VH-VL binders against Protein ImuA (imuA). Designs and how they scored, part 10

Target 1, 244 residues: Protein ImuA (imuA), of Caulobacter vibrioides (b8h429)
Amino acid sequence: MEAGTRTPTPVLSFGEPSIDGCFPGGGLPLGGWHEVTGAGLEDETGAAPAAFVTQLIRGLTDRKGGAVVWVARRADLFAPGLLGLGFPAARLIQVRARDEAETLSLLEDALSTQGVAAAVAEAEAPDLTAGRRLQLACEKRGGFGVVLHRRPYGGRAGGKPRLVSGSASFSRWRIAPAPSGPPPDDIGLGPPRWRVELERCRGGRPGGWILQAQEAGHGPHPFRLVSQLADHDVAAAEAGRRFG

## First folded at step 21 (VH-VL; from o3 with heavy chain Q105H)

Design t4
Fold by OpenDDE, look of step 21:
Structure t4 (fold): chain C 244 residues (1-244), chain A 122 residues (1-122), chain B 111 residues (1-111)
Amino acid sequence: as target 1 above (244 residues)
Amino acid sequence: EVQLVQSGAEVKKPGESLKISCKGSGYSFTRYWIGWVRQMPGKGLEWMGIIYPGDSDTRYSPSFQGQVTISADKSISTAYLQWSSLKASDTAMYYCAREAYDFWHGYPFDSWGQGTLVTVSS
Amino acid sequence: QSVLTQPPSVSGAPGQRVTISCTGSSSNIGSGYDVHWYQQLPGTAPKLLIYGNSNRPSGVPDRFSGSKSGTSASLAITGLQSEDEADYYCQSYDSSLSGYVFGGGTKLTVL
């Protein structure tokens, strides 16, 4: 450690140049907060996005000790599913929030708390002020935060939650479920797959991929690249969101 | 060079109030946590609490919660530890220390003050 | 009484290798929290010796090394020198106490 100076923001590598290359630092920045959202019904249920976030955090927890704080208004986190992904459930601290404001407040607190490796909050849409506060909270200890966009109670009658344009988040992801492949040695379904779109990356570029969960102990990275989405597929998805 | 300079030794009586200080220099004072550690005579180190001078976010050890007050004045890069009513059992060396920043390797105390000896006796 | 357990004292002759153990539990070292080590010379403030289980700050000789396994950590000193005579403390975080914790300290005597 060098006195008086902070080291560059550490990153979590995906181990795939096509993904890591989207980030200026060669991986997902860890000294800040990120946004994850689902597509369609996943915006309400949050199952696929939550699983993606869980897998991402597992990649961190394999290398870093500490608690994982998960803040939500509903206590419907599927713990067996997390265990199935190899997540250290014993390190998980679930916190129940009364409303959106408390959710974000609790996330800020978790990010600044000792012994926390990562913090996740299920929220509808933090505004610019909230985003700034989250960034400041991350800067206290170089924390890793995730805002999982979710409308657990159907959200506002007016449609899709207003995502903060130009938020202070380092990245924004859109997650959808993808068909699983066959398991190598079993009759069941293989590990989960996601359609993953990096919509925004601070100082970087967007991208899209089909990713599969990498089992714990099978490598240093939490995901395996199945395929890269064509640029036209990403554009089409964006167009669909604009007119849908 | 990172330096933490603490106030001088104190000799007090039981029941008196006390506020000791820790001044940081050589770094951005508002961007690093400052912890306080007690060491009773001939004993080991005890973490008391920690403060983030940037916004005065303060966390205490359960053992010291309500027993002391930790504060900071970022305008003069100084952290404080204070007692409203001292006890003989508060006799100890008190250190301030900067919590380092490293995501992968944790948060050690990488810089320490020289310590402030507090003696409480009738 | 300390959450992390250290031997109260260890000794060695110059040039020898000594080890200091730090035993924790599932709520601290066993939970994967990093262990740091501090050296406190007589009459001085503690100094960071090892951080993140096995890393040396600049200026710390390579004869000092740290390791962690399970619920325990260890500090090893090779080529023991007279100036190594000091108190050594391990430090980690404990989730059950929601705070940082120190070992009881180990007095190292160089014979």
Scores: ipSAE 0.771, ipTM 0.881, lowest interface PAE 0.8, mean pLDDT 91
Fold by ESMFold2, last read:
Structure t4 (fold): chain C 244 residues (1-244), chain A 122 residues (1-122), chain B 111 residues (1-111)
Amino acid sequence: as target 1 above (244 residues)
Amino acid sequence: EVQLVQSGAEVKKPGESLKISCKGSGYSFTRYWIGWVRQMPGKGLEWMGIIYPGDSDTRYSPSFQGQVTISADKSISTAYLQWSSLKASDTAMYYCAREAYDFWHGYPFDSWGQGTLVTVSS
Amino acid sequence: QSVLTQPPSVSGAPGQRVTISCTGSSSNIGSGYDVHWYQQLPGTAPKLLIYGNSNRPSGVPDRFSGSKSGTSASLAITGLQSEDEADYYCQSYDSSLSGYVFGGGTKLTVL
């Protein structure tokens, strides 16, 4: 990253043209940060956004190696959920933060740290200044950052409705659960699925899909495409201009 | 399943104190804002204020600031609405409601208590 | 004196479509704050019906829909049923009051 910007930025590819084609570089840049939100009421989306993030970064750590740092103010998310999606617990560093400012500071520090492949923070809403600092941290080490948006923990910033506004992130995603896939042997539950919406992408275009988890060792990418959502099925306010 | 169970109806005289309760269950009580809403007889809904039981952050509508006290006891998952001196104009149905969260659309009230009827006879 | 203005009543026959308006100002709906709708059946507590202008929580039938434009919002109910007879309230946030505001309510009568 210190050598300048003339070399192509490495990316995390989904391996599907309908998804990768949304990004100007053919995937999510490794030297950038991204936002993941629930698509609906948090009680209804449940753990689906966190599970999506877990599955996404497992694919990165499978190919790149390195540690994953997960920052939260309360340890609601822990290794059992991550292990259930094939995430190696030995690579996970869980960090507890006191407040929103420390959450974002720890995320920034983790992304600046040698040996950290990805870092996730469960945060309320970073402002543009915090977002620019996160971007610089990602650029320093080529790290992959994720802010997983969570209900505020209270305090003066909590409780007031937020007006959706611009963000310094590369991409912003809306995630809801989808009915699980068919079980391979008619035993147990099928693989998890998500309704995935790319709300916006810097220099790219929005999109929507149903994605299914790819188990570790069963393919080169963390997800399989089940179906592509039509443009009219994506939220109109966040979907951008319609094509076709 | 999220449930909010309120204390029973009250009949009071002007000048008396009153504390009504709202007990939450089926969710993490300390992690959701709880609001209080007044409905005077035959009238609409009025937001009175909210509390975050996790840190007791409390916010009041300007119309109710200084008129009532909102509090919570997180050890028993209970929010309270309290008057130090009731007026006849406090006669109303009082609801507690829990705020949900949607990153895009804010904090709708997704769960409501059954209501507590307060009658202040003068 | 409600900050959000609703018609006091609306009526329709079974199977018909009705619309309930909610008119705000530049300090609430006009600033981009979302509108939520609540149904209050006779003798019961309010229930969340529509949130974020147009979204239905799980379990709300698709004959209920919402929209927002400018400083106003609208709730539409199609295929009216006798069970829809209720009071309906819109709700938003008002920046000048630094708090939530409700409409005055609309009594829907199914004829």
Scores: ipSAE 0.527, ipTM 0.785, lowest interface PAE 2.2, mean pLDDT 85
Fold by OpenDDE, fold request of step 22:
Structure t4 (fold): chain C 244 residues (1-244), chain A 122 residues (1-122), chain B 111 residues (1-111)
Amino acid sequence: as target 1 above (244 residues)
Amino acid sequence: EVQLVQSGAEVKKPGESLKISCKGSGYSFTRYWIGWVRQMPGKGLEWMGIIYPGDSDTRYSPSFQGQVTISADKSISTAYLQWSSLKASDTAMYYCAREAYDFWHGYPFDSWGQGTLVTVSS
Amino acid sequence: QSVLTQPPSVSGAPGQRVTISCTGSSSNIGSGYDVHWYQQLPGTAPKLLIYGNSNRPSGVPDRFSGSKSGTSASLAITGLQSEDEADYYCQSYDSSLSGYVFGGGTKLTVL
């Protein structure tokens, strides 16, 4: 450690050049917050994106000690998903929030709190001010935050937070479920797969992939690349969102 | 060079108030947490609390919550530890220390002040 | 009384290897929280010796090493020198106490 200087922003590698290469630092930057949203109805149910986030966090927590704070207004996603993906429940701190403002406030607090390895909040759409606050919170300790966008029940899909320079997240992801592969034992369902779109990356480039959850202890990275999405597939999905 | 310079030794009586200081230099004062650590005579180190001078976000050890006040003046790169009413048991060496940043390796105190000896006696 | 348990004292002759243990629990070291070590020479402020379980800051000799396993951490000093006589403290974070915690300290005497 050098006096008066901070280390470069650390990154979480996916172990895949096609993914890591989308980021200027060669991986997901950890000194900031990221956005994850579901595709279609998943922006309400949040099951697929929550599972993706859980898997991502697991990859991080395998390498870093500390608590994971999960802030949510609903109790419908996290615990079952984490257990299924092998996340150590003892490291999870679940916090219930009353409303959107409290959710974001709790996330900020968690990101600034000692002993927190990562913080996740299920939120609707942080505005510019909230985004800036989250960034500042991350900068306090180089924290890793994830805003999992969840639309309220019965709400309208397609809402996007207003982002401005200096207040935007480091990246934005869109997650959809993908058909699972065969299980290793040919019984039941294989590990979960996701259609993963990196919609925005600060200083980087977008991309799309089919990723599969990597089981704990079966590799150094939380995901396995199944396939890379063609550019036209990503474009088509975007078009569908614009006109649908 | 990162430096934390603390105020001089204090000799006080029980019931008196006290505010000691820790001035940082050689780094961006507003971007690092400053912790306070107590060391009673012949005893070990005790974390008291920590403050982020950038916005004065302050966290206390449960053992010291309500017992002391930690503050900072970022305009002069100074953190403070204060008592409203000293007790004899507050007699100790008090250190300020900068919390380092390293995502993968934690957040140690990488720079320490020279300490401020506080003696509280009748 | 300290959350992290250290032996109150250890001793060794010059050139020897000494080890200082730091025993925690599931709420601190066992939860994966990093352990840091500090050296406090007589009459001086503590200084960072080891961070992140096993990393040395610049200026710290390689004869100092740290390790962590389970709920415990250890500081090893090889080639013991007279100037190593000091108090050594381990430090981590405890989730149950919501704060940083130190060991009780170990007085190292060089014989």
Scores: ipSAE 0.841, ipTM 0.921, lowest interface PAE 0.6, mean pLDDT 91

Design t4
Fold by ESMFold2, last read:
Structure t4 (fold): chain C 244 residues (1-244), chain A 122 residues (1-122), chain B 111 residues (1-111)
Amino acid sequence: as target 1 above (244 residues)
Amino acid sequence: EVQLVQSGAEVKKPGESLKISCKGSGYSFTRYWIGWVRQMPGKGLEWMGIIYPGDSDTRYSPSFQGQVTISADKSISTAYLQWSSLKASDTAMYYCAREAYDFWHGYPFDSWGQGTLVTVSS
Amino acid sequence: QSVLTQPPSVSGAPGQRVTISCTGSSSNIGSGYDVHWYQQLPGTAPKLLIYGNSNRPSGVPDRFSGSKSGTSASLAITGLQSEDEADYYCQSYDSSLSGYVFGGGTKLTVL
């Protein structure tokens, strides 16, 4: 039947078979939402999860265009990091939310808005109802959603860890920094690198890699593959932690 | 680099007041809880209380409620532990510690000050 | 008496494995609160050793490991070395106290 006349569902591919092969569509679907967490203590992971999201979204906006909305819970200005990764500042709309409910509402509204290609929110965890609303918002406009899990201001000291179960997200990622190469004799440092774990993917398989930032305008994809990781190598580097 | 630097050792007499300090550097001081922990000579660790410097939300262990005051001055990135009237039984090492965050694994104390020895004797 | 119970001491020869137990109750470990472990070398401040029951922070050797089951947790040290001689504390959160609780500490002696 008319297979050639249908527009393919758009995806964000990494350009690497070992990564893209984890997804049933060969890449991260546009019109869906994803979760990004740190792979360890927040002080040790630092800005690496946020920088990974920034690099990922830059790749999308280079191909699709549109605005990016970033909903933050902290009063952190990440603009120098965004500009250093080649993210076009003119496309960024940064919004500060007061609490979790407002964060998720702003994310849903952004994903429902024409002209918004992607939206990121710094949140603890949406429940299943909120997750379904996010998915519907993404489907309505073909937007790309990211929940970046970060500790909110204050919060409950010493409370139980949140265990994310039954998530409606398409994928969930664990991100840590990885060492860059040694400084060259010339001006500048090597590009950022990340230890990247796909913890789960709906209809796909998990994986782990070391990825390096691709400079803006130096290739069609936001990352270069440095190496592929085996599960036990990642667990050993994280002091015996197991993938769930 | 994350550091917690505490004020120096103190020698006091019963009934005197005292305020010791814990200065944080290398991180966003107002965005992390800071706890205080007592260690009596030859004894274990006891949690005394904790403060969020960003809004001064302060919580005390029941054993220390009303016995000490925990405060912070966010303009100089410093938390404080204070007694209005010291007892000989307050002789101990006092540590401050920062509460960290791991989305999957909770909220450990990941950075500790070097300790402040308080000696209270007649 | 500490909310979390640890043996007062354990000992082992170099190269051997030792374990240190940490026993809580239904208001802390038994409710699913995480257990963290701290090492205190003689004359020094405590240092985070294990967090989230079994996770090792950067810079801690892989011979240290942790586990949790029911109302109890355990710290294991393999390949015991002289530098491991220290006091070890478990720590959790107690819902009845709305606060942090430590074990009484365990002195590890390397023979």
Scores: ipSAE 0.343, ipTM 0.689, lowest interface PAE 3.0, mean pLDDT 83
Fold by OpenDDE, last read:
Structure t4 (fold): chain C 244 residues (1-244), chain A 122 residues (1-122), chain B 111 residues (1-111)
Amino acid sequence: as target 1 above (244 residues)
Amino acid sequence: EVQLVQSGAEVKKPGESLKISCKGSGYSFTRYWIGWVRQMPGKGLEWMGIIYPGDSDTRYSPSFQGQVTISADKSISTAYLQWSSLKASDTAMYYCAREAYDFWHGYPFDSWGQGTLVTVSS
Amino acid sequence: QSVLTQPPSVSGAPGQRVTISCTGSSSNIGSGYDVHWYQQLPGTAPKLLIYGNSNRPSGVPDRFSGSKSGTSASLAITGLQSEDEADYYCQSYDSSLSGYVFGGGTKLTVL
């Protein structure tokens, strides 16, 4: 350990060059915060993006000890589902927040707290100021934070989606559910799959993939690449969102 | 070279106030946490608390919460430990230490001050 | 009394291998929190010896090694030398106390 050095920024590798190559450091930067958004109705339910984040964090917690702090306004996290992904539930600290401001404050605190491996907050739309505060919080200990964009109480169908300011986070992801593959034992459903879009990456490039959850103990990485989305598919999806 | 230089030994009476200092050099003082550790005579190390000089975010051990005050002046790269009213039981060596940064390997104290001996006697 | 339990003393002859144990619980080492080790020579401040369970800072000889398993950690010193005579402390984080915790310390005597 060299005194006074914090570079380079540690990263979490996906184990896939097509994904890792989107990041300047060869993986997901761990000394900052990231944004995850659900597609469509997942913006309210948050099931698919929450599962994705859980799987991502599992990949981290397999290699790092410490608590995972999950801040939310609603206590509707599907714990059995998270356990099914192999998430260490015993390391999960769920914190209930009263409002958006408290949610972000609690996230900042968690990121700066000893013994925290990762911190997740379900929030609607942190503004630039909040984003800067989160970044500063991460920089205090090189913490890893995830803001899961969620509208837990629904939004007025006619309300303009609040523009999520992506300028302060290291990356922004959009997560949708994808059809699962066959289970290994041909019983039930296979491991969950996600349509994953990296919309923004600081100093990097966007990308899109179908990813499957990797079973605990079956590899060093939390995801398995099923397929890569074509660039035009990603662009089309973005265009559809702009006109929708 | 990273250095933490602490203030000199103190001899005090019970009831007196005291503020000892820890000056950092050789690194960005505002970007590393500084912890305080007590070592009573012939005893082990006890973590007291920690401060982030960049914004003065301070965390205390439950055992020392309300017993001491940790502060910092980033303009002079100095952290402080203070008592409002000393007790004989506060007699100990006090160390400041820099908390290192390593995401995968945790946050050890990688640099220590030379210690400040505080003696409280009637 | 300390959250992490260490033997009060260990001894060995020059050239021998000695081991210092650090026993924790489910709220600290058992929760996967990293263990660090410090060496404190007589009359001096502690020095970081091992960090992150098994990593050596620059300048620390490879005679020193650390390991962690379950709720316990261990410091091993091979090729014991007279200058190794010191107090050794393990350190981790305890979730129940919301803070860093040290072992009680182990006095190593080189015979």
Scores: ipSAE 0.841, ipTM 0.922, lowest interface PAE 0.6, mean pLDDT 91
Fold by ESMFold2, look of step 21:
Structure t4 (fold): chain C 244 residues (1-244), chain A 122 residues (1-122), chain B 111 residues (1-111)
Amino acid sequence: as target 1 above (244 residues)
Amino acid sequence: EVQLVQSGAEVKKPGESLKISCKGSGYSFTRYWIGWVRQMPGKGLEWMGIIYPGDSDTRYSPSFQGQVTISADKSISTAYLQWSSLKASDTAMYYCAREAYDFWHGYPFDSWGQGTLVTVSS
Amino acid sequence: QSVLTQPPSVSGAPGQRVTISCTGSSSNIGSGYDVHWYQQLPGTAPKLLIYGNSNRPSGVPDRFSGSKSGTSASLAITGLQSEDEADYYCQSYDSSLSGYVFGGGTKLTVL
């Protein structure tokens, strides 16, 4: 029996009806984990998926204290880039794992730990058993988990993560960079943008968008909607775009 | 109704072992963390550690690591606090408490046991 | 010394407003961790009074309120009544200790 002190599963809302309407609860559920990949054959070499995940997690951490644990086998994460998105370095705990099994084990432990608001692991693909363990860990603390799909050092070139039918993850995302505009009086730099595809979510609908990073203090949500994509625009991004 | 019922008061001598209990009812025992809190005579509350009874994941305050053992038996919905060798300085009231609520509102100790008084004297 | 600092005592007359401070540091309240408050009546177990900085559980009167700013939190009690005489504790999480921390407690005396 459930006690009367448990509230409904909270969500992270994007604040945009075309995005939030894809989810049965009106937003990404907390207390679960999600999968993020880069678009196209070079998804293992780009920084855009990592930057997108950083910005998404900032939507949580702008409202909630706590550490963000980031587990990786490669040292691809560029700390100044996180600071450029406004993520405070003092909250980031970077952990270097030896192999895939340790990566997933560290993610599971982080999601079970007090004081951890979110955890990310750069991994190839959890199998169904590992995905169930991750879901249970998320439920212990109501935390937010992300598996960022990356090729391991020395892994198969051009390999795709194994499709896991009935995965325990709530959602799967495919991310590519998108061009940004400069600020009106500046040369060279503007807010980051992403081509974002929701490939699948449990009980919901797929979708695609161009999203821009929202600066701290400009609203309660981490992204601004630039445009909504038609199905063919999303498919074209998958088919052959080079990034980097 | 959520209830945490603790074992009765204990009077012990230094060097003796002790295991006190906290039985949970009225909720899904294996799905909530149970914490232990010490209150020495005339003093405030001190967090000792917590356990998730579903898989026995256990975390200790640095001040209590190696001083006590926290465990649970999920088949009888009971958490335990134990000492292998009591000291006079272990004289205190010990509370168990359940963590609840959600990510956005936090995880306070929303339900408390009545306390177990442990007295250790020569 | 407690990681979270509370005044040892406060007092007020019936009907007055009192506040109880809870001062932390950058490793706890200053990192945005939630603050919870507990009331302990004499001879009883603690009871949850305020959670998530400012929320009241069912059955707690609205004359109790909480707030958090910077590295500190505050509990306010308005319309002070004799049954409010108790010890009050704040609680948060501390990242440097990897665990929960309580304030040292504040004895409230109703004059």
Scores: ipSAE 0.619, ipTM 0.815, lowest interface PAE 2.0, mean pLDDT 84

